# VHH binders against Arabinogalactan endo-beta-1,4-galactanase (ganB), part 31

Target 1, 359 residues: Arabinogalactan endo-beta-1,4-galactanase (ganB), of Cellvibrio japonicus (p48841)
Amino acid sequence: NTGVADNTPFYVGADLSYVNEMESCGATYRDQGKKVDPFQLFADKGADLVRVRLWHNATWTKYSDLKDVSKTLKRAKNAGMKTLLDFHYSDTWTDPEKQFIPKAWAHITDTKELAKALYDYTTDTLASLDQQQLLPNLVQVGNETNIEILQAEDTLVHGIPNWQRNATLLNSGVNAVRDYSKKTGKPIQVVLHIAQPENALWWFKQAKENGVIDYDVIGLSYYPQWSEYSLPQLPDAIAELQNTYHKPVMIVETAYPWTLHNFDQAGNVLGEKAVQPEFPASPRGQLTYLLTLTQLVKSAGGMGVIYWEPAWVSTRCRTLWGKGSHWENASFFDATRKNNALPAFLFFKADYQASAQAE
Short names: E, the ipSAE of ESMFold2; O, the ipSAE of OpenDDE; V2, 0.75 times the mean of E and O plus 0.25 times the DockQ between their complexes.

## First folded at step 16 (VHH; framework vhh_gocatamig_d2)

Design aa4 (from y05 with R31L Y105H; at its last look DockQ between E and O 0.39; V2 from the best seeds 0.00; counts 0 for: pae E 10.0 > 2)
Fold by OpenDDE, look of step 16:
Structure aa4 (fold): chain B 359 residues (1-359), chain A 121 residues (1-121)
Amino acid sequence: as target 1 above (359 residues)
Amino acid sequence: EVQLVESGGGLVQPGGSLTLSCAASGFTVDLNYLAWYRQAPGKKRELVAGIYSGGKTYYMDSVKGRFTISRDNAKNSVYLQMNSLRAEDTAVYYCARETYSRYGHDTFQHWGQGTLVTVSS
């Protein structure tokens, strides 16, 4: 028994943070050969949760700021989907390799002061969204926070976080969400996000030991290629986490290639090494991976699965790293058929079974 | 800055043993995936052994039962104990840290400079 409430929802969703940018660059999405709104498409296909990333003040892009995020959230909600807001607390991508402090906060050396800044930022953001009736259902406090958050780039540490500092900062974000929820009477679930299940095991242990305990959901990125846990082993990690912390586990990022072909100048991040023996890099293989993963998560008592950027299709536009998409071969849209929807969409409405509760 | 420094390579006779060390800095070894690779002359670099943050290990088939990858957290180091060495084990051995980034979730590797292991009579 994972200790998770019987009425815990099970989300099957998508991170659609790139959609506005892609469309601005001329991207179109199709279903059965017809142009469609991608948010409506995902909703129609059974997606019930949209994850959206937020950068603090990214000057290198016009997207994933509060304005863009508001648009995304609005589109998701208008389509009838729940939303998860992902605070990166950075002016750029955060991941296990980097957690760069926003430039606006770089001068703040005092942890309490920095915590206040983070608290205020989180609160203000939520308030702004709430004013627009766009308050998210879930808030992810930090993104893949395997290492200490809000670090200076020149002194970045890839080790055990300074938990005195890190706990204060994380808790400030958590508290901001809690306080806002309480103040407004609007429920928001707090997600903490760690990359790969093996890392979650030690990280959440340390987090707990250092007073980071007031969250609702354990969010995981899971990519078999980069994990200690093979796909069939994933439930073991989920169970351990849930049994240990009595929090539901959600896969908040995953993906699988539907092809190994590269359709643009940007290299594919998910290449041959990403292909698992049981799942070929094909439209069917991608779907089967998702069905299998999602069933395993459901069987383990997890809270859901979110596919990362299934709509990051090839365009003529540039990201920080070049022209085109590094992810088009892992999207849900067939570049060979004018971005027609792939079978992967079927994973949203599949009949996933909960495990029989061991009496 | 992430750094890896290999040591312990040298000349050894067939059947002999050797322990390679990799001193890591800029990250904590027990929180990361570490691996040993080797590259023989004229051959591609190949994965020899890996150790995950959780402690799970991997070995290429040809070294199973002969090689052992381990780590010392206090020393922030990873090791490769090589027993029953064979001529075909001759290669430059590299220590690597492997991870991925939010940037498309691509895999990144940090490498040491390598240490030469020569198995010869």
Scores: ipSAE 0.078, ipTM 0.596, lowest interface PAE 1.9, mean pLDDT 93
Fold by ESMFold2, look of step 16:
Structure aa4 (fold): chain B 359 residues (1-359), chain A 121 residues (1-121)
Amino acid sequence: as target 1 above (359 residues)
Amino acid sequence: EVQLVESGGGLVQPGGSLTLSCAASGFTVDLNYLAWYRQAPGKKRELVAGIYSGGKTYYMDSVKGRFTISRDNAKNSVYLQMNSLRAEDTAVYYCARETYSRYGHDTFQHWGQGTLVTVSS
């Protein structure tokens, strides 16, 4: 079971889903004291993949809809970066605790009819983006799909999906991407995404047992705070997944605080508990965390690392959950210096040892 | 709705033991991240111990070797066994369900009502 060879890309990327909203809220981004376009900055610093979330029809925001996503994809493409489109298949955030069915589909009780709605939506979205010359290079069929997808709102958190239903729905999304790619001759890689390695070990076993096999990449969120796997232990989980399913693993989300200070009135998600003993919550510590994680992923034969929302900075505007950002202390921009670029940007161009070179 | 109800607090002598219980409703304790926190008068609430969805545990340094977190999936409950208690362990103890969230909710965690532990002669 193979690691990344020299002839396959190793991605170093960023999820930039908030940038358009932050700029609309007055945010500016700087490098060496000068205002910059953040997409061009990430590209210039060596990022090669932009991830962006898509909600179906979120009436509580005007962002992360197809119009906003198209703008993000256009900016990424113009800066020369590849793109990963992250379907949430929901009108709001999906994560290990919630996978709410879009309101437009809530009336559909038959699994085959729901699968068709999912298929058609996925196909129509890809076709719309393709018409704009914005077809993504990778597509996630769902986001952090630890629990069963397309569930009624206010559902209890459950550990065991109805796999007959879940597999039918997941395969419908996968087939939509595969069919579109075949019909157009335009390659698209399919990612299935689970939060935290310990959950992925169980989930992908269940997926295989239930006929969910036609995907290209195992996507993981890795946040040390919420994982049973410490950073040194992470390669063991990566190797197990790759050896068992013969699919490369990519870390599609991670983050680390560059400070524990809060710069607005919105509480930060990554606090003291997020801090690992080896990496202080400082600009250098954030960089060292990323360098260490990325080297471990590459040495284990993984496919890449994507940082989550490095540009979600503090602004005067209100998001859904209040004024400010809950992530500015994990961004790549220094709030004390007008969002000037932090050392963490160096992780994109670092020279990581391939597993074959370590032999 | 999510609820956490702590019990088992009380007065105990230094060197003594207590078992705290946390009954959960509105979710199952397996496959969730649960923790015990404590708050002494005039101090910030601090993490004591936690248990990840897969069962791995973690502890603050001052309680390692003395406290044990565990769960019982059949009873939908989480426990904190506290041994070799010290006066410094006096606090209100809270059971919490940690949320894996980047959404900026007003509340990032679900808390119980707390149970008082007093370590004194």
Scores: ipSAE 0.006, ipTM 0.337, lowest interface PAE 10.0, mean pLDDT 87
ESMFold2 (binder alone), look of step 16: mean pLDDT 81; pTM 0.805

Design aa5 (from y05 with R31S Y33R; at its last look DockQ between E and O 0.48; V2 from the best seeds 0.00; counts 0 for: pae E 5.4 > 2)
Fold by ESMFold2, look of step 16:
Structure aa5 (fold): chain B 359 residues (1-359), chain A 121 residues (1-121)
Amino acid sequence: as target 1 above (359 residues)
Amino acid sequence: EVQLVESGGGLVQPGGSLTLSCAASGFTVDSNRLAWYRQAPGKKRELVAGIYSGGKTYYMDSVKGRFTISRDNAKNSVYLQMNSLRAEDTAVYYCARETYSRYGYDTFQHWGQGTLVTVSS
């Protein structure tokens, strides 16, 4: 058995966490030359899942707080898409290099007290969204949690987690979602998210050995530049995870550049090193990458593909890394044509063949 | 504290061999991507070879077949075996811990202090 249930939906989605901010910064989005609402555009093009990040209390920005997330979730649901809420459990980005405890919790050194703070925050967030009819369909308990979560900045450990502590904290977040779902009778799927498949193979083994087992979905970031697994090899990692843990795998982040040109003062994250020989950095190359990846994921019995920040376009506003976007060359909007939609939107409605071995 | 310490550099004649070593502390080599870079005077630091957390290796074209990267997880160390050395291989060689970030350049990389390799008669 693969662990993938019959009739499991296959999601094709987008992380749209920047849209409200980009629009406040003057961004407009176009399709066939006409201004459009980007949430409706993604839905019309066939997207069915919107992912949105949440920071605890990031004082350096007015976005990705509960108010901004609520607006994003409302827009997604009004356009008919399902939603995935991505808790960072930090006041800033979390990734394999940093999992900083929020300032509000920095004084808490006892693991059980910290687990309670995490539980209460998760519960209170879900309750607030539920009051607005915005309860998400899926919740990530952490983002790219390759290293131990909720660490102090001056004592970060980049190696193997202290699993006594890490399991207690992760299970606290999982239990908060489970308890809320049971209390209200409203289903919520729990995702655990690791960057790159090679890292997930050891992480989920250790998670199981340490009692972190009550989740529904294995979430992966996949960026070919930073992975040991090439696209043809990716199905091997997906199959191993699904066969071992009997949980579906979803790619919750990926991206590919449609150009190597920079359209603002901000350097782009995906440059020449991101380019694979099989997929040129062009509008057609970006689309072909997505079609190929998504077919491979579906053939392997995976649960879906979410593109990261396809709407993070160039504007006059500053992010943490400076003025402009570090991602406009990976967006689905053409900076040379006033953010007109790129061919990459075709990936949502393409006809992907299911795996013959999924029975 | 993350620390990388290179050793094994020196003077060698063309066609000779050297083994470079990199001792890591503050992290584990089998859960990280590690690489060797080199920098000749007046030139950019360039990738030489790397090894992923899963053990797959990769090389720049000019060293492929001559250099081998490896690691020893028990010693928490990474090695570069350099054979058939050429004058063009003269450089300071750096061991690096590669980081994953949304800012795809050397922000968040950890570097050693380097070890000098000189290929000359």
Scores: ipSAE 0.104, ipTM 0.589, lowest interface PAE 5.4, mean pLDDT 90
Fold by OpenDDE, look of step 16:
Structure aa5 (fold): chain B 359 residues (1-359), chain A 121 residues (1-121)
Amino acid sequence: as target 1 above (359 residues)
Amino acid sequence: EVQLVESGGGLVQPGGSLTLSCAASGFTVDSNRLAWYRQAPGKKRELVAGIYSGGKTYYMDSVKGRFTISRDNAKNSVYLQMNSLRAEDTAVYYCARETYSRYGYDTFQHWGQGTLVTVSS
């Protein structure tokens, strides 16, 4: 028994953080050949959760700031979907390789002071969104925080050399969410996010040992290419996490290529190495991967699956890494058909079954 | 900055044993995937053994039962215990950190300078 309540929802969602930017660059999305609003499309196709990333003060982009995030959240809400706000706590992308402190906080060396800054930022952000009736249902405190958060770029360590510091900072974010929720009476679930299940196993153990315990959901990025766990093995990791910490596990990022073709100048992140033997890089292969993954997660008692940036289509605009999309071949839109919806959308409404857990 | 420094290589007789060490800096070994590779003269570099962040290990078939990869978190180091060494084990051995990013990057490796292991009578 994973200790997860029977009433735990199972989300099937998408990270749609890029949509506003893509549309601003002239991207259009289609279903059955007709132009559609992508948020409405996802909702109509059965998506019930939208994840959105937030950067602290990114000066290199006009997007993923509070203003843009508010738009995204509003679009999601208007389409009837729940929302997950992802605090990167950085002015740029955070991932297992980097957790750069916002420039605004770079001068703060005292951990308590920094924790306060993070707390205040989180609180203010939530308050701002709440004022707009856009308070998220879930808040992810940090993004793929495999390494110590809020690190200086010049002294970055790919690990957690100071868990006392790290725990203080993470807990400040958690506390901010908790306090705001309590103050307002509006429920918010806290998600902590680790990339790949094998890393979650050691990370959450250490987190617990260092007093990081007040979260609701274990969020995982899962990409078979970069994981110790093959797809059939994923339930084992999920079960271990859930049985150990009595928290539901949610895949908050995953993706699979529907093609290996590159439609723009940007290289594809998911290339041949991403292709699993059981799932060809085809529209059908992508769908089958998602169906299989999601069923496995559901069977393991997980809380849901979120596809990462299924709407990051190819445009003429530049991202941080260059012109075009590094992900168009893993989107839900067929670049060969003017971004017509791919079969992948079917994974939102598929009938996933919970497995009877033997007590 | 990520750094890997191998040591422990040398000349050993067939059937002998040797322990290679890899001292890591700029990252913690217990939170990363590490591996030993080797490259013999005129041959391609090949994976010898690996250890996932979770601690599970994997080996190439020819070294199974003879080689053991391990790590010491306190020393931030990875080791390769090599027993029953054979002439065909002669190579430069490299320690590597395997990493990835979905943000426009594929999997890549950080490499040490390598340490030479010579198995000869």
Scores: ipSAE 0.517, ipTM 0.808, lowest interface PAE 1.1, mean pLDDT 94
ESMFold2 (binder alone), look of step 16: mean pLDDT 81; pTM 0.807

Design aa6 (from y05 with R31H; at its last look DockQ between E and O 0.79; V2 from the best seeds 0.00; counts 0 for: pae E 5.7 > 2)
Fold by ESMFold2, look of step 16:
Structure aa6 (fold): chain B 359 residues (1-359), chain A 121 residues (1-121)
Amino acid sequence: as target 1 above (359 residues)
Amino acid sequence: EVQLVESGGGLVQPGGSLTLSCAASGFTVDHNYLAWYRQAPGKKRELVAGIYSGGKTYYMDSVKGRFTISRDNAKNSVYLQMNSLRAEDTAVYYCARETYSRYGYDTFQHWGQGTLVTVSS
């Protein structure tokens, strides 16, 4: 058994956090040579879940704030897809290297007061979205929270030296979502998100030992280049997590290059080192990677697979990290053909088999 | 402040053994990816061995079976046991803390100063 009920949906989704920005930068998206609305395209191709990141108050960008997130959620809902809201609880990207406290909370040193700020922010955000009929189906309390969350920049530690503090803050976010869901009668599933399966095996053990137990989904980033778990070994980690904690595992981030060519001046994150022996960096290789991964996740009893930023295409606009995209070679759109859809879109509708078998 | 300090280098005869140590501060070794690299005169720095956060190890082909990477969480240290040393193992050896990024960050954040290993008769 997988720790999920038989009626639990299996999601095939996409993180579309960049779409509004890319379109403002002049990007268009095409299928069979014709311009399309990317949200409708993903839905038509069989995607059923849109993930979107939220920053607290990032002054270096006009995007991933509540206004931009509301637009993304509205576009996803209008196309008939469910939504996952990914709280970063920071004014910038959070990942295994950094979990910076928002500037607005930088003066708060008491853990209980910080927990209250986190709780109120989470509640206020959900209330604002609910007012617009955009309440998400799932919420991540943090993004890639491998290290202690809400750290001051000048005292950053690449670890969790104070698990009691970490647990208090995580539980505050979880409780905010739970309380809002109960108050309104609208179900929201809570996701805790750790990068790479080997880190999750350790992290969730520590989380349980420190009283972080009231969540619904174990969310993983899986990028083969950076994991000690090869693709064939991934089901072992998924099974261990699900059997130990009785929570379904969802891959909330993955990606694979369809080419090693760079189409702008921004160097691509997924280069030659990202290539696995069994999956060439080609449109077919990208699709085959996704088909293989998604089948393995479903066979292990997992809850779904979300592709990270398949629409982050090359433009002349810049972000904090420079002009262009670091990800166009991992997108689902062919930069050589005006962002025409790639074969990777077929992964959404493939017929994946569950782990159950007749004896 | 993240700091890595290598020690244990020196002159060794071919066929000999040497243990390199890397003392870490500003982070814990048991929650990070650690690696040893080396740089011979006139060559690029190359990966020698690494250890994932979960303890799984990996090695370049030419050292596999001769070198062993390990860590001691209580001493917050990483080691490279080098056996059956050859002249081509002569290099400056560096300890590194490794992370990943999809936003253009380097996958290696910090390097030690290096320790020289010379394999010669």
Scores: ipSAE 0.100, ipTM 0.597, lowest interface PAE 5.7, mean pLDDT 89
Fold by OpenDDE, look of step 16:
Structure aa6 (fold): chain B 359 residues (1-359), chain A 121 residues (1-121)
Amino acid sequence: as target 1 above (359 residues)
Amino acid sequence: EVQLVESGGGLVQPGGSLTLSCAASGFTVDHNYLAWYRQAPGKKRELVAGIYSGGKTYYMDSVKGRFTISRDNAKNSVYLQMNSLRAEDTAVYYCARETYSRYGYDTFQHWGQGTLVTVSS
């Protein structure tokens, strides 16, 4: 018994946070050779959920702020897709290596005060979006929060979180979402996000032990290359998590290369090491990976799969790390054919089967 | 700051045993992937053994059955027990923490300074 309700939705979605930036950089997307709106394309191809990242106050970029996020959410909504808002609670990228406190909050040393700031920020953000009729269906409180959130860069700890602090902070974000949902009568599901299933096993255990329990979904990043669990083993971790916490598991980030070729000056993050024996780095291999992964997640009783940044194509623009995309070889668009849609899009409408096992 | 400090290297006879230690700081070994690498003179650095956060282990084929990677969470350390040592095991052994970022990086690696293991009669 996974503890997941029989009528739990199963999302097949994409993180499309980069789309506005890519388009601003001159990127175009095509389907069957014709230029298309990427949001409409994803929707037409069967995507039903768009994930969007939000930075607190990133001064190094003009994207992924509330204004840009609002645009993205609007585009997703207009295309008929649900949305997941991903609070990074940082002025830059967060991951298991980085959970940097926003500069605006860096002076706050008291945990309660900081929790209030986080609560207020979350509330204000949701309110702003709600005023625009862009309230997300799911809110991810933190991004890949394997380590303690809101840390100072110079004293960052990659160890066990100070859970007295960390639980207070995480719960403040959760509470903000809960309170806003309750106040407005608009349902929002809360997602907590951990990178890789093996880490989720210990993290959510500790989270529970320290009072972090009022969330709805366990979000996972899953990349086989960097995971203890091979693809066939992934269901075991999902089952364990779901059986233990009675929360659905969703893969909120994953990707696979359709090629190992590099189309720009930016190195590919997913290189040869990312290639699994069963799935070549080809358009078909990428699709087969996604189909297999998604079926495994569905069979395990999971809540969905979101592909990370399938529209991060190569452009002339620069990121923090260089010119071009580090991810174009893992996008859903064929750089050799003017970003024509790849077979990977087929994974959105594939017929995935639920487990036949009785709960 | 992430730091790794290897110890336990030395001279040992073929067939002998040696235990390498790696003391970690700035992170917890229980929640991270740790690995031992070795580099022989004139050869490339190679992965010897790894231990995932969940406890699963990996070994290169030539050391399977002879080497054991383990960790002590209380000591925040990782170990490499080496038995039935061979001349070809002679190398500088490095402890590493490995993680990843999809934001322009493949793998983050933190390395120790290494400890020399010499297997000779």
Scores: ipSAE 0.356, ipTM 0.736, lowest interface PAE 1.5, mean pLDDT 94
ESMFold2 (binder alone), look of step 16: mean pLDDT 81; pTM 0.809

